# Designs tried in a protein design chat: VHH binders against q9y6x5. Part 38

Target 1, 379 residues: q9y6x5
Amino acid sequence: LPPKLLLVSFDGFRADYLKNYEFPHLQNFIKEGVLVEHVKNVFITKTFPNHYSIVTGLYEESHGIVANSMYDAVTKKHFSDSNDKDPFWWNEAVPIWVTNQLQENRSSAAAMWPGTDVPIHDTISSYFMNYNSSVSFEERLNNITMWLNNSNPPVTFATLYWEEPDASGHKYGPEDKENMSRVLKKIDDLIGDLVQRLKMLGLWENLNVIITSDHGMTQCSQDRLINLDSCIDHSYYTLIDLSPVAAILPKINRTEVYNKLKNCSPHMNVYLKEDIPNRFYYQHNDRIQPIILVADEGWTIVLNESSQKLGDHGYDNSLPSMHPFLAAHGPAFHKGYKHSTINIVDIYPMMCHILGLKPHPNNGTFGHTKCLLVDQWCI

## First folded at step 1 (VHH)

Design d43 (framework vhh_8h5u_2)
Fold by ESMFold2-Fast, scan of step 1:
Structure d43 (fold): chain B 379 residues (1-379), chain A 125 residues (1-125)
Amino acid sequence: as target 1 above (379 residues)
Amino acid sequence: EVQVVESGGGLVQPGGSLRLSCAASGFTVSEYSNYMGWYRQAPGNQHERVAIITSGGSTNYPDSVKGRFTISRDNAKNTGYLQMNSLKSEDTAVYYCATKRFYVSGTWLKEYDYWGQGTQVTVSS
């Protein structure tokens, strides 16, 4: 049989949730599979950037999805996840479903993963669902399993995205144990449903399944706000993205804008593009703005207003609160193995190996994931 | 209003060749988000994809026909083609042309599938 892989993302699933709440179904999945306790995501720690890094193995400056809201200085195009599906934004990289479809006679299937409803390099996932947050997990799962079981050429790569626990993390904050306990228990039940469905359809023993996430979540507060209107007048810049990483496009001299911002708050760092720390790998792309503001963990940048978010993400990728986990099960993976940390860009070359695909050039290191795999030597 | 019509099917001996044509009307196949594909169904078997081609020329084939079949498109004629070489008895099937159109509407990529009525290919000695 050709190798098959299902990649599942639960948006905003902070790694530390695994230690603070009970996940009986996920724990059973891990018992007969592998767990990576922390995945070091890319900066900025936002949904679209990190989901695209998972499937391309590239840092944001290389794949071009540098935020959930972007401006391209060369073409003067604006990107918002609410109203733009222009392939222009996605064409700086080749995601794994495109590689899967083009290298061998294989199909890909997608339920809501960012980018899968967009033709990228003139190639769209063979089977996909248009993004609609109102579509249930069960409907997404039904479509994915139907396509995995009933397609010719065979679906060898499938992906499934779910918006929780991110939506509830924003609404309640990750430290609201009552509300987060309910949400996380429901997610564990969905994982149980997933495993049961795959077993019932005879897919479980021959399918590789990865369960992961794009980022974590940190607690925010009305006591931790940075008001940009106290620093600089709106007439001096265009705001491309706000919080917790503000992307500033100056309308006047860049140095003058920088000087107005640099001492405004002790709880944010202000960077000229050239001064952005090298460790972020967030500099070499026209969609990264001339001035970037990075709020300290738990601080929210606002425009003379309160924030309704009790949780947020986008912060420094060195913060453990921003890290997701990765769990996997299937014929390619060891049983009962735990690993401490990988980089989120390492997932792509690992998935290419499992599927027998030649990876496009990427920032991942296959050696970081080899101990998870039965066909590799681990030292 | 959108119509897809296949032609070029027939009876051929093993080792022979056929070229199927797929004429599309009511839209232009040269649009960026416009895909064309060929599918077949033999009696007692499921439908299977034989070939796909994107507006940009990217192609995909099952192992059973790879190296023997070639899909192409002529955007000026609104026509797709399937060149079938080294035909085998197991290639006997009704061949269907399908086209998929996409357009962006707000945050949604809308899609429409259009199928032809099919054309019979029989490979017999």
Scores: ipSAE 0.000, ipTM 0.107, lowest interface PAE 20.3, mean pLDDT 86

Design d44 (framework vhh_8h5u_2)
Fold by ESMFold2-Fast, scan of step 1:
Structure d44 (fold): chain B 379 residues (1-379), chain A 127 residues (1-127)
Amino acid sequence: as target 1 above (379 residues)
Amino acid sequence: EVQVVESGGGLVQPGGSLRLSCAASGFTFSSIDYYMGWYRQAPGNQHERVAIISSGGSTNYPDSVKGRFTISRDNAKNTGYLQMNSLKSEDTAVYYCAAKTRVTYYGSGTYTVYDYWGQGTQVTVSS
């Protein structure tokens, strides 16, 4: 029987929430499994890019999902919908569910992980749900567990995505202890439901389960706004993405646009594409625009208006506030082990190892996750 | 190709009225939550926002035009409007229509902006 893996994401689950709030169900999960306290994500620290990095092991410049809003200058295509199903955007990489189906001739299942309702290299998860935010966690869980138990060929890789605590993080901000406490308690209860369901179905002892997230969250304020309209006339550029990383497509000479922007605010960095710091690995893709603006942590770029967001993400990936965590349980993992830090791109080669798949070339380092695994030596 | 095109500009007397129209093509206002805005640029000045309207009909105006200008939209016709009343010499400018959208991905509250601008229409308030 091949190994099985369920990958679960709670969007926007900042790593230090684990230290500041009570998670009895998650702590019971970790007690007989492993915890990675910080996962260093990829830049930009947004939902679509980081979810695709988890399942491909690639930096954004390599997998092509470089933002939640994108423009491709070569094809003139815009990524214009939260549920854009054009395979063009996703075809620069091969996600693990595609590899799982092609190498092993086995099934994959998906409950709303970004990209799983799109045919990628003419391959879609054997079982999937079209993205719909109104579908409950329980309905997603019911489908995933049904598919794990009742599939031929067998489902060996399954994904489950949930929008919280990100939506509430944006609405209330991560410093709102009262509202965030309520939201995080609900998430812990959902983790309890997940574990209980897997135990009742006889899956718990033989299934590898990873619980992780794509990014964190930082506090924003009406006192920390950068008004882009005060920097540059709208006739000089097309705006592809706004905040906290603005993607600027010049309509005039690029150097003239750069010169208008470079000293406009002390709270953002302005980069020509070739000058973007190498440590971001955010340069070598046609979907990365000629000029990128990067706001300082907690600052919001706006167009002559206020912002209703009290929390945001997308900032520099060196910031601890942008980091998620990873917890895991199952036959592949040690019990009661804590690890300090891995890179988000390291998750892909680890998952390939657990499933017995040959990974596609990737930016992860298998050695970084060795200490989590029972069949490896920690050196 | 996505574009917005303004019409209805011209020369009017102080105290007069004009109605500007903004026709969108290559997309529909109802397919995504598009904000429609009117912006103006007088000679030698920066661009300023004149009016904005959400897909649900919520509006906002700066104090300089509040009570005199009214923004509206017809989603079925993909057209926005700016009704300008009690025009002053200070209202003389090139008026630009913009269609902007903010999309929330996966309920996460992460927003993106697409920003489509017209080429402008001249409004002159003079005797």
Scores: ipSAE 0.012, ipTM 0.286, lowest interface PAE 8.9, mean pLDDT 87

Design d45 (framework vhh_8h5u_2)
Fold by ESMFold2-Fast, scan of step 1:
Structure d45 (fold): chain B 379 residues (1-379), chain A 126 residues (1-126)
Amino acid sequence: as target 1 above (379 residues)
Amino acid sequence: EVQVVESGGGLVQPGGSLRLSCAASGSIFSSKYTYMGWYRQAPGNQHERVAIIYSGGSTNYPDSVKGRFTISRDNAKNTGYLQMNSLKSEDTAVYYCARETVYITWGSDYTVEDYWGQGTQVTVSS
């Protein structure tokens, strides 16, 4: 009987929300499972990059989803639309659902996880939903649980993605305690619904469940704007990505563009591609532009305009505000164990181990997650 | 201050056509990370979105106008358009264009409309 795993992501769930708000359902899940208090994500701390890192175990420069908006200088293709289903963007890595389907006689199921409605290396998730934000959490859960119970070959890997608390984090900002309290209580209720549904269907005792997120959230303000139009005229560059990491494709000499930008604001760092800090692992890919601008936490890069965004992410991955958490429950996991930190790329080799899959070469370190697992020796 | 001005409304008979224009100041429609939408409001109703164009150029329409309305933009002129064909009496409303600041995420339901114009009246009657 093959092991089964359900991977759940609540987009933009900052790790310290767990300390500042009450989560009775999540606390009960953790009491009988494991908690990793913070997960160090990949740079840039954005949705598409980090969701793909979770399922590939690779840094962005290796898996090719380097931002939510991208330009590939070699092929001259542009990715900026969530409806862009061109496999080209996703083909630099092999996500776990593809490996799951190609190793052994197994199926995968997906409710809205980024990349799961795209054929990658000619393989699409066995069961999936085309991305649609209007589909309720309940409908996503109903489909996933149906596929987990009623599939042959058996669904052994399933994913479930939910847009909150990211959408509300952007709209209200993480410091709006009244609105964030309501949103986070709703998420805790959804976690309660998830657990109850799995129990009702007889899945709970034999299913491994991971609840995690891709990034956190930080407070932004109209008082913390970097007006790029004050630094440089639009005629000198093509803008590939804007905020908080701007991706600049020069139309003139790169050094001239760099010189116009480098001293424009004390609240951003300006890097030539080869000068991007090695710790970001954000350099060796044709989709990383010749110049990147990295805004300081809470600062928004704009083009001669205001921003209505009260929260944002994408900032330096060393910032605790950018870190999510990971909680897990199931036969593979210890009960009542707390761990301080893992890297987001470590999730992939752990999941491969749980499923009995041979991982593709990756940037994760299995040793970092060994203490979470009952079948591993932790000293 | 960024300003948005709608134009092109008027009185038209059922089955007729109108082209609405939305002119903006600043870099509003040249920004890659913003979407432009057209909304309408009939008396006694809340605003209804009738078209959206995303940064990559893809478009969405509700079933009530799909196949009849076409949204487009000219980034060089910082101008958006709504081409309305086969107009019906139920299309009578004040039409607004808005910039939607979309969080650079994959499925935000909480798009914030940053800039609204004063609207342009469309009346479809015989």
Scores: ipSAE 0.000, ipTM 0.260, lowest interface PAE 13.5, mean pLDDT 87

Design d46 (framework vhh_8h5u_2)
Fold by ESMFold2-Fast, scan of step 1:
Structure d46 (fold): chain B 379 residues (1-379), chain A 126 residues (1-126)
Amino acid sequence: as target 1 above (379 residues)
Amino acid sequence: EVQVVESGGGLVQPGGSLRLSCAASGFTVSEYSNYMGWYRQAPGNQHERVAIITSGGSTNYPDSVKGRFTISRDNAKNTGYLQMNSLKSEDTAVYYCATRYTVKYSGTWEVKYDYWGQGTQVTVSS
């Protein structure tokens, strides 16, 4: 039987939540599997970019989903809707479900993972759900497990996406221990339900399961706002994305816009595109705007309005608060092994190895994940 | 845990008035693009939207209740109200309160959570 993999994402699951809260079901999963304590995500540390990096192994400048709001300078198209299904935005990379379907003539299944309801290189996930936030975790799980057991050709790669704890992280902030404890307990219970369902269906012993996330969360405050309207008039630029990384398209000379912004706040860095730090790997794409503003951790860029967000992400990917974790269980993985850190782009070549697929060129390094796998030597 | 609880239903004579209350807890009704609304279902009929109010106070009503029903909200108390005047036998239904909580991540990515109450019976009888 071909190897099978279920990739599960809990959006906004900050790595250090594992140390500050109790997760009995997740800890039982880890005890018989592997844990990577920190996953260094890609910049910017946002949902769409990082979810696409997980399944392509590429930095954002290479896969083309460079933000949750985008403008393409060459084609003059705007990515403006959360459900934007124009393949144009997704076609700069080949995600693993496309590779899975085309190389081995296997099926893929998807419950709400970003990009899975879009035809990419004329290939859409064999089984998928159109994105709808109102669909329960239980319904997503029921569909995924049905497709894993009842498909021809067989489903060998499946994805499952859940919006929490990100939504609550934004609402309450990660420092609200009372509310976050309640939210995280519910997520742990969902992990328990997932494991129980797989066991009852006879899938557990032969299925590889990865539980991960796209980013973390940091505490924000009304005392930490950067009012962009105090720096520059709206007539000088078009705003492509706002906070905590603002994407500025100048309507006048770029140098004049830069000069109006560069010293506006001590808690914001202002970069001309060519001056963006190389370590971000956030420069070589037409969807990255001529001027990028990067707020310091916990600071929110606003347009003369207060922010309702008590938590946010998108900040510098070197910040531990921005890092998710990765846990995995199954025949491909060691039992009871803990690893300190990998890069989020390393997940893709590891998953290709597990599934027996030849990875497309990518920014990940297979050697970084070797210690997790039973068929590899730890280097 | 988000809870939506209706109150104020009951039996009333034609031409009478009732005030329904909707208490929401576990979230703020002013967060981003929030709304509160009232919906009803009578036996043999499809669900009908009765009134909507946004966090900014904009309201909308169908012709069947316009001028007779007034929706309002108290954001500080997380409570919405439906004032029903000049009640008719056709207004007999179970009335449901709904709220929407919208989380906007960064730029375009938005997640919308709809929460519904269990309903309260309104009977307009001769």
Scores: ipSAE 0.000, ipTM 0.166, lowest interface PAE 15.6, mean pLDDT 88

Design d47 (framework vhh_8h5u_2)
Fold by ESMFold2-Fast, scan of step 1:
Structure d47 (fold): chain B 379 residues (1-379), chain A 126 residues (1-126)
Amino acid sequence: as target 1 above (379 residues)
Amino acid sequence: EVQVVESGGGLVQPGGSLRLSCAASGFTFSSIDYYMGWYRQAPGNQHERVAIISSGGSTNYPDSVKGRFTISRDNAKNTGYLQMNSLKSEDTAVYYCAKGYRVEIYGSKTYTFDYWGQGTQVTVSS
């Protein structure tokens, strides 16, 4: 019987929410499974980049989704939400659903995980839903469980994406305990619904389930703004991405643009591409612009406007506020095991091992996740 | 109590102009950064966005109204406006004003509106 895996993402689920709020359904899941308390994500700590890192095991400079908004200097193409269907942007890596379909001749299923509605290397997820924010969690879950139970060739890898708590984290900020408590309780109820549905359909005992997220959330404020228009006239550059990591394409000499920016605010770091810290692994790609600006935690870069966001992400990946968690349950995983930290790129080789797939070259280290798995020597 | 109230709707001939107003109360555009949006809904159709404006004055329009409609804001009067020019019969709809905020959801720039007015009817007919 081939192993099966369901990968679930709750966007923007900051790791320390687990310690500050009650999650009875998630705690029951963890009690008979594993918990990784912190997952160190990739820089920049944004949705598309980190979701693609989870399924490729690659840093952003290697898989090519380097931001939610991008410009490719070689081809002169622009990436925005309208261009997410262009395979060009996703073709620098091979995500796990493509490997699953090609190596094992098995099916993959997807409820809105980033990239799953795009043909990548001429291969699209066998079953997928086009992204639509209006589709309920229940409808996404119903489709995933139907495909897991009623497909030929069998669905062995399935993904499910949900926009919360990211949307509410932006609206209320992570420090709004009253509103965040309501949102997180709703998410815990959805986890309970997921487990109940899998049990009712006879899937629970033989299915490996991973619940994780792409990033965390930090508190923002109208008192912590960096007005880029106060630093430099817009005629000197093209803005590719704004906040909290600004991607600057100079229209004049790069050194002149850098000099106008470098001392403008004590609350951002200004880097020439070659000076971007090595620890970010954010340098070797044509989609990374000649100058990047990195705002300090909780600071927002704006263009002569205010920002209504009370929460944001995209900041330095060393910040605990940017870290998600990982919980898992199933025949591949130990029961009641707690692990402190893994890198988000480590998830890919672990998932390949569970599914019996040969991983493509990647930046993950299988040794970091061995202690989670029953068939590995770490105990 | 937070609310937005539309006014300025009515009957206008094709090719004509109309200006809608959205009066805000219970909040101030200059002290709290909100996006203001205009949406419309015709009988039998889904609601559609026609304009967005930030507190700083940045605007966004769909192709169906770009060049014909202009959204603006008067912070001193706590009022937003939609100037509609070169009106067509297909512009006939109930127009709604909304207060909201912008987030990046699923990697996409998304506008989320949490307070809606009750709507004002615009009819373009000769």
Scores: ipSAE 0.146, ipTM 0.535, lowest interface PAE 3.0, mean pLDDT 89
Fold by OpenDDE, second read of step 2:
Structure d47 (fold): chain B 379 residues (1-379), chain A 126 residues (1-126)
Amino acid sequence: as target 1 above (379 residues)
Amino acid sequence: EVQVVESGGGLVQPGGSLRLSCAASGFTFSSIDYYMGWYRQAPGNQHERVAIISSGGSTNYPDSVKGRFTISRDNAKNTGYLQMNSLKSEDTAVYYCAKGYRVEIYGSKTYTFDYWGQGTQVTVSS
């Protein structure tokens, strides 16, 4: 039988939560598997971009999902969480579930992972749920595990997505011990439910399971605001994406807009598209706007000084607060092994290896994950 | 919250009949663009769809059950049914009810299923 892999994402699960909070179920999962303590994600450190990077192995400039909110100047199309169904946005890459499903005697399943309810390259997951935040984790889990449980053709790759602890991180801030403890306990309980369900169905021993996240969360404050209105009239530009990495579409001369913004705040870097630092791998895509604003960690870009978030993400991907973790369990993985760091794009070639898939060209390095795998040499 | 719950399973002799029920909540089976399906998984076998019905009442069956099984729904009760007649030993399986919906992929209309019940056991044995 072909190997099976379940990829689970808990949105906004900052890596150091594992050190600062208790996770008895997740720790048991890790004890019997592997842990990567820090995963360096892609810039910008947002939900849609990073989830697509996980399943494509590509930087944002390459797979084309460059933000949660995008604008294409040629087609005049907009992308957002409420408008993400157009294959136009996704077709610049081939996600792993498509690759998997195009193989003989294989199918893919998905529970609300970004992009899985969209036909990409004329292919949609054999089993999927339209995104609905009101659907419980239990329902998502039940569907995923049912599909994994000997479908025809067999589901060999499945994804499961959950919106926490991101939503709560935004609401409470990651440093709110009281509220985040409650939230993270629920997450750990969900992991317990996942493991129990897999055991109950007899899938646990044979299923490879990866639990990861797309990004972390940093503490924000009303005392750390950058008001763009103090620097430039809002009539001079369109805001395509907001804090902490604002995408600016000038309505007047780009240079003029840039000059008005470049010294707006000492806690914000302003880049022309061509001057975006190479380390971000965030330049070579038409969907990246002419000017981007990058707030320092913990600072929020606002209009009219209005902000309700106590936590946010999207910042420099080198910041530890933006990093998620990766844990895995299954026949492909060692037991009781911990690794310090990998890049988020490294997950793709690893998953391809586990599934016996030929990877599409990607930015990941398979060598970075070899130590996690039982069939590989670890140097 | 969307849920489907199967009932009506049990032990029956070959040649006998059984009627399964699927109680839906959080949605209506009769709604436009919805489908209801019945699936089964026999021991050692793969998951198999045994019936599907569209919101418009169109039905489809595999050859394995065609002429013996009938899928239907009661809109007032928001309940789906699978009438199984002339049951055979090979019909022994866990039967699942599923909610589906219409999808269009580049102009091609099809369907997918996004919610499944926990299943009900059907055993056909003398």
Scores: ipSAE 0.000, ipTM 0.248, lowest interface PAE 13.0, mean pLDDT 93

Design d48 (framework vhh_8h5u_2)
Fold by ESMFold2-Fast, scan of step 1:
Structure d48 (fold): chain B 379 residues (1-379), chain A 126 residues (1-126)
Amino acid sequence: as target 1 above (379 residues)
Amino acid sequence: EVQVVESGGGLVQPGGSLRLSCAASGSIFSSKYTYMGWYRQAPGNQHERVAIIYSGGSTNYPDSVKGRFTISRDNAKNTGYLQMNSLKSEDTAVYYCAADTYVERYSGDYTTYDYWGQGTQVTVSS
């Protein structure tokens, strides 16, 4: 029987939450496993891009999911809720569930992870659920555990996605201790339910489980708005993505649009595509627009409207507020080991190693995760 | 699928009136973070905004049309309107409806979509 791995994501789980709130179930998980305190995600620090980076080991410019809203200049396609299942958007990379199914004739299972309800390179996850935010964590867990126990070929890679604490982080902001405490306690209880279910079904001792997230959350305010309409008239450009990273497609000369934007706000950096900082690895893709605006942490770009968001993400990936954590337990992992930092792209080659898969070319460095693994030497 | 289609253009004499309609398939005008605007383009000119209405109901007009044009929306019918009164020869252009909508993606994050119609010709001449 090949090794098995369950990858769990709690969307928007800022690493700093672990220091400010109590997580008894997660702490019990970590006590017998490993904790990476800080995961440096990819830019932009958004849900779709970072979830796809976790399972491909690639920067956004390489895997092609460069934002939650996209326009492809070559094909003239728009990424929207009505066509987010178009394989075109996902085909620039090969996610781990596709590799798992094709290299070893194994099965994959998915409960709501972004991209798993899409055929990618003509391969869809063997078992999957169409995305529906109304489906409970319990139903997702029931399906995943059923597929882990009752599959031929065996399910060796499974994913489970949950929308919290991101939804509440947006609604209340991460500094709302009362509301965030309630939300995070519920998540810890779900982690307890997950562990209990795996133990009851006899899966716990032989299953590798990774609990991670795609990004963090920062506090926003009505006092920190950048009104894009005060910078430039809407007739000069098409807006592809708004906040906190605005993607601008000029309708007139690019230099004229850039000149109207470049000095509009002290709380926003304006980049021509070729001037985007190399450290972002956010330049070499047709879906990255000719002008990108990057708001400072906690600032929201708006179109002559107030914003109801009290928390947001998408900001510079060097910001600790944007970073998630990673915890893991299972036969591949040490017990009681804490590691300071890895890059989010490092998760993919580590998972390939655990599953015995040959990774596709990727931006991760296997050496960064060696100290987590029982079969590796650590310095 | 989401489409934006203009109608109501035509030939009118100076001083006349026209009402343009912008019909959207789907929920563009009912989305939480939508704005809707009317833009025009005469030959040789850039697109010029003539009216905008934001999700909260606030409106804005350039001085060239203020007091003559009125923008409105009917979210139940997925339709926006531009009422144009006291038309001048300078108002001759192709008129475009544009809508930008946020669709809640995973975990309350929002995707921005900018939809433009194909345009409708308005000609003001005797």
Scores: ipSAE 0.006, ipTM 0.242, lowest interface PAE 9.8, mean pLDDT 87

